# VHH binders against c4kar8, part 260

Target 1, 263 residues: c4kar8
Amino acid sequence: MAELSTPSPASPAPLDGGRGDELEKFTLRGARQILQLLQDLITHRGLITAHTGGGHSFMTAVLKVDEERGRVVLDPSPDPQANRRALAAPRLTCVTQLDGIRIQFPLVGLGEGQDKGRPALFAPLPAEMLRLQRREFYRLQVPLAHELSCLLKAEDLARKPVEVSARVIDIGAGGVAVVVPTGAAEFVIGGTLPACRLALPDGEPIELDLEVRNLNRQTQRNGTEQLRVGLRFAALPRAADTRIQRYIFKTERALNAKARGGL

## First folded at step 14 (VHH)

Design pc40 (framework vhh_7pa5_2)
Fold by ESMFold2-Fast, scan of step 14:
Structure pc40 (fold): chain B 263 residues (1-263), chain A 125 residues (1-125)
Amino acid sequence: as target 1 above (263 residues)
Amino acid sequence: QVQLVESGGGMVQPGGSLRLSCAASGFTFSSWAMSWVRRAPGKGPEWVSTISGSGGDTSYADSVKGRFTISRDNAKNTLYLQMNSLKPEDTALYYCAKESDYWGDDIYDSPFDYWGQGTQVTVSS
């Protein structure tokens, strides 16, 4: 994808496989349900991002479902190198969205051929598809007036411990996005920042461990660079989870009330 | 709640021009980069162009550079693609796409988290 602005780590195990029982209630395993969902993706002309591993991905779409042969037919990438990576991959992780619902499914045993005289990629029908409502991935855009911050415990370029006060721009059940000046600290995707402190209104800072999930450089209007860092919450205590959820709900309610009351 | 609605497609002769629009709702439009992506008959999706949230930075696929111009009106929550000197090879369904959030516990996020149903552009004589 030429639009990827953030370097990706090597592709680990799929989200559904990594979370196991937590996601079982969102997993479709019935053959008719899987066929119907794939048909819905065709009908809505849904764009799919197929992750091939090693931080590589390409855009595709379901062209058709071949029920007789138990296969799904996909658009190949216009980039021959992406197609070679896909064919060499042991597994594709396909991610898309339909009507605000995240859909994810694995494809194993990818092959190439033709459909109606045109190049196509083929794979056996997935045995399972994950269907998650956006609520699980909801993030609140933090109002600038709240001055929400997270004190990050990281390392500088010389590998010395450093504390960086980062502005929180987004917050959700699974993590936060923060912005820091470029060069303030070293961040490695997959790395853990222990004992960071999230400052929420109405109480003491919350101590938590954060995993670096992604990095994106942004150029501000004045020409200075800042780094957006996506951080996952690791093993939140119940009290911390409750406070974060209360902040999200109260802020969302207040923003909705202002929008409706202002007229 | 998030919705992207493309319009402005149609049939045009080679060398002609079209202007595509994408009306966005349900999110803070100015905070996100926006892209145009196209799907030609019998081909996979191809990235066309991206514009930053502020509109200060743009990028283009080599196949359209110098012919297409991406722009946005943040006051109207609208994304545009001005297409000049159209070629038969530009025939495709054109999608408006929103930049994805790169955070949280989902390391498999798409570069886009929302896109529209597309608007058809056909370039033929």
Scores: ipSAE 0.014, ipTM 0.521, lowest interface PAE 6.7, mean pLDDT 79

Design pc41 (framework vhh_7pa5_2)
Fold by ESMFold2-Fast, scan of step 14:
Structure pc41 (fold): chain B 263 residues (1-263), chain A 125 residues (1-125)
Amino acid sequence: as target 1 above (263 residues)
Amino acid sequence: QVQLVESGGGMVQPGGSLRLSCAASGFTFSSLAMSWVRRAPGKGPEWVSTISGSGGDTSYADSVKGRFTISRDNAKNTLYLQMNSLKPEDTALYYCAKESDYWGDDIYDSPFDYWGQGTQVTVSS
């Protein structure tokens, strides 16, 4: 059986060579951290795409970690040719995701055998795993029920100060996206909005400086125009960063728990 | 953030039918191929089906050809899998999978691969 018969987009470029220095801060090398991450992939039933080079790949999963023998145990492909390519490859590049975080790791020295009487692939534990979360690109969609708002200190068309209470539609470690009525204030990409106030569900509003990153006009079904404004946090204090991260974590955890209730 | 939420799984008798749905958000859905992947108890993941971004091209694993139909509604950002003539060997957790929309330039803007939490299909005789 053929695994994929429709041509897919080109295989991902390796993140190794030219970007190695930039990726160092996202690379796990501690044995305990690597074991924990592999166990998390098992617990969450993570699907892995294993690249064997030359544009070939197959789908696998970690069945278990054999700590005593220093090995991972992988599901073989139902395609015997894919397994033979994998065994012949000098290296597998394994790519997966866990809760929206990209995870990538190499496996070298692949062998075949059996696990609990079933065919399996074996490889030494990886010496490193890439866990890639670009904080400024991670965005939590804010539940409408939270009524999260940000009081923007901006200017009108006459350059007079105005305060606009904007609904927060998404939030990340690097910023927020808000919705304002068209014409409520003047926004310029690259412009700074000083002393804005972000209201989280618990505690005092967070005072922060925001940089305008993007603007998008949207027309609702009823003909009402809205302006979506992407805003980057400037010089966020550690305490404020902690509060924002805790809100994101708690909210995402609650949403994930609700989604998994139907599994 | 890319989100994929599967639904429609359940328990059926052999010969029965189920329709799986996947609600997608956080990317330009109509521009990307989407796939269904399954993992049976005690087996590795198996690719089931792929549909192109426009819906004009589809492909299927040999084990499901003639029984399963993949489709999409780009206006609703939803992927579907119609499963007919179900067999005990179709028992698996079914995942909605996003193809990589990016090759090598800026991986931070386009995560390589995403899967949903999966939906369980059990075919009992």
Scores: ipSAE 0.012, ipTM 0.403, lowest interface PAE 8.8, mean pLDDT 77

Design pc42 (framework vhh_7pa5_2)
Fold by OpenDDE, second read of step 17:
Structure pc42 (fold): chain B 263 residues (1-263), chain A 125 residues (1-125)
Amino acid sequence: as target 1 above (263 residues)
Amino acid sequence: QVQLVESGGGMVQPGGSLRLSCAASGFTFSSYEMSWVRRAPGKGPEWVSTISGSGGDTSYADSVKGRFTISRDNAKNTLYLQMNSLKPEDTALYYCAKESDYWGDDIYDSPFDYWGQGTQVTVSS
């Protein structure tokens, strides 16, 4: 009766150890540090974006840190539906900034209640807080004269494929913001737009996949409604990255020269 | 360093008017979209209005549409919010906020990367 040694489940391949190590350098795990940072957010009246998953988020703020009970008190959303989503979410991802430093922290075990007779959200203190100093990803405002455009492959409300030519308003190493007419297509935050085409002045359009990151409705003075769409580069070939970087650098230099009276 | 300083808040009666100002420094003001956000007692922050860098595009929350007007003077690096026909429900701390210029691959987004300390608006009889 040969005991078939059940092969020990292969230890999951260590996630790419380098990026994890970099994040660890910026991660606070000390209880005192976490408490201090949360208190600083209160003192500075920090606005927090709480992500509930599924592309949904709401703005909140830390009202109080209850050290005795080991909990943080948050403002509820003015939207009851957002609060329901928050309470149903297994985890909130909170994003804010203090003194130009991006802060991100998870909250688990959200509940609702009252603080001093006012509705509030409660969660245990975060186990960790990430502080990111990296200004690595700024966006260049694209001069109107450059007329950058992006051909978006999207879907309409009927899930029919549509192509939308969008004006690029800003560009960075990580993505672009574009404007489209309202109703031109349906965009879902977290959704991928495959095989889009970014037009740069220096040559042929770049084919790339884009991920929808944010949506903002805008009304022009003339009453026309537009949708601003923030798009992340989901898969950017190295050659395309180089071209984008070159464009940004060249444009910045030109703008700076003009600002200094050199042009 | 980026700084945003709100002013112009105060106490007004229902139906009254206020004009808020936000002085901006430490960045190219005209290159960024700016917003007003408000925080009422017992409620989380609420978006109020946004204006494009050039001032050509504006947007408003439904709750303030037709009553509030966002504007900017790029020469003065100043953002404004004209508030007319004020209501008790408009009572809040009003923040000036700068559009985020951050692109994160592995982090969640925030619409704003800088805001001021806010100016208090109180609408009461």
Scores: ipSAE 0.577, ipTM 0.848, lowest interface PAE 1.0, mean pLDDT 86
Fold by ESMFold2-Fast, scan of step 14:
Structure pc42 (fold): chain B 263 residues (1-263), chain A 125 residues (1-125)
Amino acid sequence: as target 1 above (263 residues)
Amino acid sequence: QVQLVESGGGMVQPGGSLRLSCAASGFTFSSYEMSWVRRAPGKGPEWVSTISGSGGDTSYADSVKGRFTISRDNAKNTLYLQMNSLKPEDTALYYCAKESDYWGDDIYDSPFDYWGQGTQVTVSS
């Protein structure tokens, strides 16, 4: 695993949060916790992707944890070149999932040998492991080209039902932020907007209930006022949750690939 | 509550055939690529085949291309692997794997987030 943050104690995170503080919160450094997690990977038959640097990786799995010798035993790659790269690497970054939780850890000092007469790779137990759940605090900035919109069912100043098509500017596991023209509808923090329709690029609009969490009035450079509304997903169905996470995942990967000059 | 349950493994002679199945639940099956991965003692996990969510696109490892066929039935939430002309080197635990939903930095990507317990295929004479 890459170093996430300094070990020095940090001040309590501000409300706008820091990524390093959140990642440190999810880092395991207890020897017993690390041993238990590795054993869980064995029990679950975990598929591990080991990154050896330079864009190279191979698939492996934990064969056993040798607590007495302080070592983890891994399957070698069927590709001899991948094994040579792994043995030459100063560090492997291993990533896997366990029941939807992302697990990441470094291995240093990799060696080769045999376990029960079969080829194996050996490494000292990692000093740290990262356990990441869905990043509910993460908000993807929605590309303008996606033209993502949410049809809001709200009320005007006279309490009459109105439908407002709002542009989605960011989206996360827990909700969306939208932009609405001033005066188009009345929003109350804590209020529920039932049966709104979120349009994603793929498939039919998702019908869901939204709760108003925050309001931020912005004045643009040209003097135009707009209202930024933060909306929480209420009672999100699993199918809808899956589609939203899918969109976030695919878009994030595409943006990262584009930023790094990838295809 | 994602569950993947493989079946259809067994013992077969070289040149024989087997059809593996994977019953999926707890997610929108048609929205994800699905893969078959195999693991034999001393060889580590080896990717075998992938199929797109719609079933329109497939890919295979060179070692199985022309012998194995991946398919899916989205109405039944089931993934299949038809294995023909089996060889002793195909002996392994076969498990199905779901495409990962992780949205982090793709420099340390993991292709799968769930997999089953596997079904054993043994090819021997």
Scores: ipSAE 0.496, ipTM 0.811, lowest interface PAE 2.0, mean pLDDT 81

Design pc43 (framework vhh_7pa5_2)
Fold by ESMFold2-Fast, scan of step 14:
Structure pc43 (fold): chain B 263 residues (1-263), chain A 125 residues (1-125)
Amino acid sequence: as target 1 above (263 residues)
Amino acid sequence: QVQLVESGGGMVQPGGSLRLSCAASGFTFSSYTMSWVRRAPGKGPEWVSTISGSGGDTSYADSVKGRFTISRDNAKNTLYLQMNSLKPEDTALYYCAKESDYWGDDIYDSPFDYWGQGTQVTVSS
């Protein structure tokens, strides 16, 4: 029962070429650097979320680095189904943190067996590891009083264009999460919603293209069903990026001041 | 800067009780779902319990349901786990974890933004 479904874990889509190019400067490819980082994860007892695709993930940790064989040894899931999915997956996307730094790496060629008489998963050492310290990954929970909304341009079940005004529940430099009533429109992961309009308190709505990244169905306490949609900013003009970052910064500072007794 | 600091672990006999605490700082605590996760050597990490930001919704792993209670004090920025009727199988390192607001934007996304160093719980005679 070790697969983390309760916090709504996500299986991220593969990195696109444009995003991959941008992240290249944060990518470690030296064997010595990779070995050192994996050893640091062992030393600091780093928990790893391993994504196996199709919205599935499980928690693991690095138990050992076998430098001579070029392999990493991982803690298996107590859930046999999670282990079967991991072994069947063409790759695992492993995500963790170390002292506030986000770390991500792929594992390919996963196998199973034993290490010192205990169940274990094995994989070749990753050829690359992402080591990233960015404030842009911060996500702000939007205060209800701000009435932040996004007008989505989507399609209904009959493939007819529809416009849906969605409430923005969180926002970051990379995207927004919105809620819509179930059945208001059809959303497809990886699909693009062109010319949507994000309303910020400080001016005219921002026109932007959004990519659907995640869908999660929620039932409210009053029995109302709604859909949470995760949306990525596909291409963000510099002026729009500045306005979004300014809104996030100002709101975060206001919330921090309130939390510290309004000083 | 986000920080989560667990405490309250220790050694206890089977059938005993412990209360774990997690002191949170660097973020608006009441706005985030919080979780407890445990790891026993050789068994893999296991999700234990989750509580919504308001404290109105809770959920538990089947292995601990009826024995453990998750709670929070938003005025003190503190998460708790009350553990009753402890079994040897509950022996593990227990972590406090902050929810990641997921939208699947990047391959570095995870269900948790941050977790603490952990606190050791040992249940033995």
Scores: ipSAE 0.012, ipTM 0.467, lowest interface PAE 8.0, mean pLDDT 78

Design pc44 (framework vhh_7pa5_2)
Fold by ESMFold2-Fast, scan of step 14:
Structure pc44 (fold): chain B 263 residues (1-263), chain A 125 residues (1-125)
Amino acid sequence: as target 1 above (263 residues)
Amino acid sequence: QVQLVESGGGMVQPGGSLRLSCAASGFTFSSYAMSWVRRAPGKGPEWVSTIWGSGGDTSYADSVKGRFTISRDNAKNTLYLQMNSLKPEDTALYYCAKESDYWGDDIYDSPFDYWGQGTQVTVSS
């Protein structure tokens, strides 16, 4: 049996009480809203990643919403071990998207059974669902002509301080993706890089703390390896946030103008 | 705007072949690993194959290994899945999926941050 396995695995993030308050405005708690969103996932055949804890996840989808019994019916994993982990888990965290909008919800009390003679998993309807707009996860592909860079303060293999000028390939409201040569520095998921400097075209470099969220090794056309590092803005002053957002909007407008006018 | 559009599905007899395509736009295609995922009701969604950004490294689910080949054309921003020796159990909706780089918030993330609407493959006599 195959289990869900990809080069970019989904890892569980710790619960953050301060973040919870920010997410309240995106949380659906009305029973009718929840039922409608689940039906929309069925209609659009949405793929769901269900996290069972300990770095484990599997792919599922909503088969049916059973309003009479107050439950959702889900496709089981093709992997029996993934199903056993799911049934043993105190909670599933389900993540999906609908038309670019991120949707996340918990399921508690998972059981197994059948739907129309086919194996199925079921759980009570979630009491809440997160619905986050796509624009909050928008990422600008940085034009090479901008030569946008971030000076990272990191450590080498011997844990000695090193400064690495990394090219910024993507930028959004929540962070940047950068590329560095393999071996230039050591990065640990969840580690903090303090006092890094983001160079935007207009004005002084922005000093900021970055958290390592993701690492992805890539091979370039010339055969050299580079490391793509996803970095979250750990804390961002409003002035810095405004300047980053302004850069994103101005650049997107310029790119859209070139596409329309051929310039 | 990230967009993935699958095509190339259809009906085919057991032992036949199909080639699926996925046209990508709105992101730097060569910088991301790409995957194929399939879904048939009652079987659940199943990861099928992944190819790294350079096209050098590939991986496959055991159920399709030796029969399917994933490839990409970075100049055309297109992902492919060549499916040979098709079996009835390959009948499913096939999705193209973009690998997530997993940043931006403290919530659990999917291994994929985008996927298409899917293309239907039906294998029957």
Scores: ipSAE 0.075, ipTM 0.574, lowest interface PAE 6.2, mean pLDDT 79

Design pc45 (framework vhh_7pa5_2)
Fold by ESMFold2-Fast, scan of step 14:
Order: structure tokens, then C-alpha cells, then sequence
Structure pc45 (fold): chain B 263 residues (1-263), chain A 125 residues (1-125)
């Protein structure tokens, strides 16, 4: 399958900035913060998926944190082959969830032994841990088949009011990115578009105010010019926020079920 | 606020039966597959069974096939695990787990995003 985020060489600066910059502000590097988060995983009995590479993974959990020796102690897999793969791997990528927050961290230098007479895996404490609320960073790429649109209330080049139906290409908790034909309307960064209507597949269009955050002109493969507009939700009622999040989660699940198969 | 609360665990003799329940709230229950996962000292977490959102398709770990039955009541937002012909090896803390809705992420994924505190099952004579 084609990877997401293939770079376009003709694109100027990203529509909403780099995602790497956003992820950095959620990265924990303080030793005490890392120790506390690992302890929270123990307290909440966090189920951890440990990726060993080559498409292989197994379920584990943190048994304890050894602060004096600077290491974590993990449950081994009940599958001996999974344990052998883990021990042979140069790195494990551990992923879990804690109260709706995604936690991810690497483990390097995995060894095996015993803890209180029971089999266990050991690794040095990670130097960093990612702690991230999905809704703060995620943008759903909207399937073309959904024909998702947003009716924008803007002005044309002559400053006359114009309504333009824009195709929504991505959507997240904080806003949408849309595409319009070049010249369809005049957009000013920082400008507000009042009373726009976002059409979701289920129910009436959502009326909302949008703030223009960025503009990007692109030439399509067929030679047609289009304008990509990044729009921020200026004030989103809770009911509208709930509907948007529901659409995002349902659509992502449906796409993943079709592409990879279910759980 | 997603909440999963397991119940029905206890002590039982080999060959006995138990029925576990999981009360779910804070999400659209019928839209998600639900699973049972167990954890025993020294064995680590082991997936037991999954049921799809509609209740149509089920799957089981080889160790429990023919002995355990997963089911759900979408009207009551409740997941069940009927456990028959219990063995000492079934002794574990049993968790209810919700299918993750974070697929499509560029970072490595996990099958579950929420689980409960668990209910203890002990099989001994």
C-alpha cells in the first residue's frame, strides 16, 4: 500500500506546519517524568504492544521499575518464539494507551532473566517517551468517495459576497483543509469566514466560523491550478465537536477494515 | 468518558464453569469489536477472544476453543465470556478490552485503546 505523507516537490511550506514539531512538545525526556509514567502504566495495568520488527509484535506489561539499576522489568510473552524475536531485535517499539492518551517508547538492549523466581525481560530505562492525545495531532485524509464538502462564505476578487463549495481533503479536531479552484474566492490569512456549512454524511450541515490559517497554490497533474486552504475552527460547539470526532473515528475504522482487515 | 467494568470472577474447581460480564459506557458500544485478554503471573498478557461490533463474527485463542463462548448484548452495552470445562491453566486476571480507533497513524499501532481493571478467575481444587 502507498504510504501517507509522500512529499510533493512543488509544494511550498506545509499547510499547517510540520507534525514533527507538534510531536516534539509531547516528548518526555526528564528521568523523573519517565519513571512516573512507567509507574502509572504499572498502576493502571497497561497492556503494551511491543513491536520487534518485520511485522512481529507481542503483548507485554511493566512488572516493575528498578530505579537503582536504571531498568524496566517486563512480562515475557507466553509464546517462546515471540520472546526469541524480542531478544534478537536491536530495538523494541512499545505502544500503549493510558486514559485516552497514546504512550510510545523505545527499549534497547533487552535481556532475559527472572524476577522473584518468575521469567522476566529486562531493558534499560528509555531516554524518551511520547505522550500524546490523538485528537491534538491527527488529521484524517478524507476519502474522495465521501464527497465531503464545506460551503464557504467568502468574497470574490471584486469584493462581492460569494459562496464556494470546497472539497474537504483533511479534517481534525482543530480544523479542515479544503481545495478550491484558483480564483473562486479571495482568502486572507487571519481572516474570518462566518457561517460556513460543513456537510458530514450523517445529519444536517454544521454551521461554523472558520479562520484562514494558510494558503498553498498547487498545479495538478492535468495542468489545473487549485488553491489549498487551511481553516481553523474559530468556535466549535460541543455537539459539533462530537459529530466531527465521530466522523473521523468511524471513517478511519472503515478505511483500516478495508485495507488491513479487522482486529 | 470510556469505562469498562468486569465482574463474575471467582474460585471454581477444575471442570467447573463461570460467566464473566463487562459493563461498557462512554462510547457507541455496537460500533466496536470487543475482546477478552487474560494475565497470569509469569505468563504475561494473552488474548482470549474477540467479537465484532454486530456480534456476527467471533474468534478464539487455540487454548480456549470449544470451551469458552464470547457474546454481547448491544441493547445493554454488555460483553460476556462463558467459560466451561475450566482448567488450572485458566487461572488469571481477565480484562475486557475495546478495539482501538487510532488506526491510520504513521506511528506503530495497538489493537486496544481501553481496558478495565480485570476480574480474577482462580481454578483450583
Amino acid sequence: as target 1 above (263 residues)
Amino acid sequence: QVQLVESGGGMVQPGGSLRLSCAASGFTFSSYAMSWVRRAPGKGPEWVSTIEGSGGDTSYADSVKGRFTISRDNAKNTLYLQMNSLKPEDTALYYCAKESDYWGDDIYDSPFDYWGQGTQVTVSS
Scores: ipSAE 0.386, ipTM 0.764, lowest interface PAE 3.0, mean pLDDT 81
Fold by OpenDDE, second read of step 17:
Structure pc45 (fold): chain B 263 residues (1-263), chain A 125 residues (1-125)
Amino acid sequence: as target 1 above (263 residues)
Amino acid sequence: QVQLVESGGGMVQPGGSLRLSCAASGFTFSSYAMSWVRRAPGKGPEWVSTIEGSGGDTSYADSVKGRFTISRDNAKNTLYLQMNSLKPEDTALYYCAKESDYWGDDIYDSPFDYWGQGTQVTVSS
């Protein structure tokens, strides 16, 4: 009776080991380093965006680092609903900047209480903090004179296909931010907009798929509401990438020349 | 180095007015949207207003709409916030903030990459 050794399930192939290794280079795990960075955030009155999941976030700040108790104290949201979401979330993802460097860290085990008689949020110290110094995340503010636009293929509230012409506000290697009239379409964070068209000044529009990454409602002085939509390039052909990079470079150069009084 | 320095805060009575200023340096001021954010005691930061680099487009929080006006002088690298009809609820530390030029690969982002130390506004009888 030969015991058929059931083949041990193949350990899932380590995901793309290269990106993980690169991320590790920017990850702080030392207790002293973490404490110092949190203290720096306090000193600089750092504005933190706390993500609670489901596309929801609120702004907060570190009020205090309690080393004795091993916890961080945060400002609660002025929105009670945001606080409820935060407390219900298994994980809070905090994002901030220090001197232009992106900082990201998780908080787990969020609770509410009082600090010096004021409402506060409490969490254990983060186990890790990510510091991203790479300029690869740069977004160029598009000059109004360039009139970049993106034709968005989206759906309305009735899931009817609609095309929306959106003004491009900024552009980077990874995506664009656009503005659309409120109610022009329904956008879902994480949703894909297929076969959109990005218009650049140098030629024919680029056809590409876009993923919705963020949504911000804005009310203008005149009372008009608009929606700012952050869009990631989901599938960008190499030729399109080259064109986008060229546009960014050329525009930056022109802006810098103008700033120096050369134009 | 990017620097943002807020000024113009103070103590005022309800119904009063203040004008905040933010002096910007170390970057091409006109190329970036600028915002005001405020932090009240016991509350997290709250977005107040944004103005685009060109100065053409402005946006406001509902709580300040009709009372506050954001403006900028790109020649002077200065951001302004005119605050009228001030209320006790407007008491806060007011920050000038530069729009972030970072693009995240995930859904997590921060709207600002630089801010000042803030100027205190206190509205009390």
Scores: ipSAE 0.648, ipTM 0.867, lowest interface PAE 0.8, mean pLDDT 86

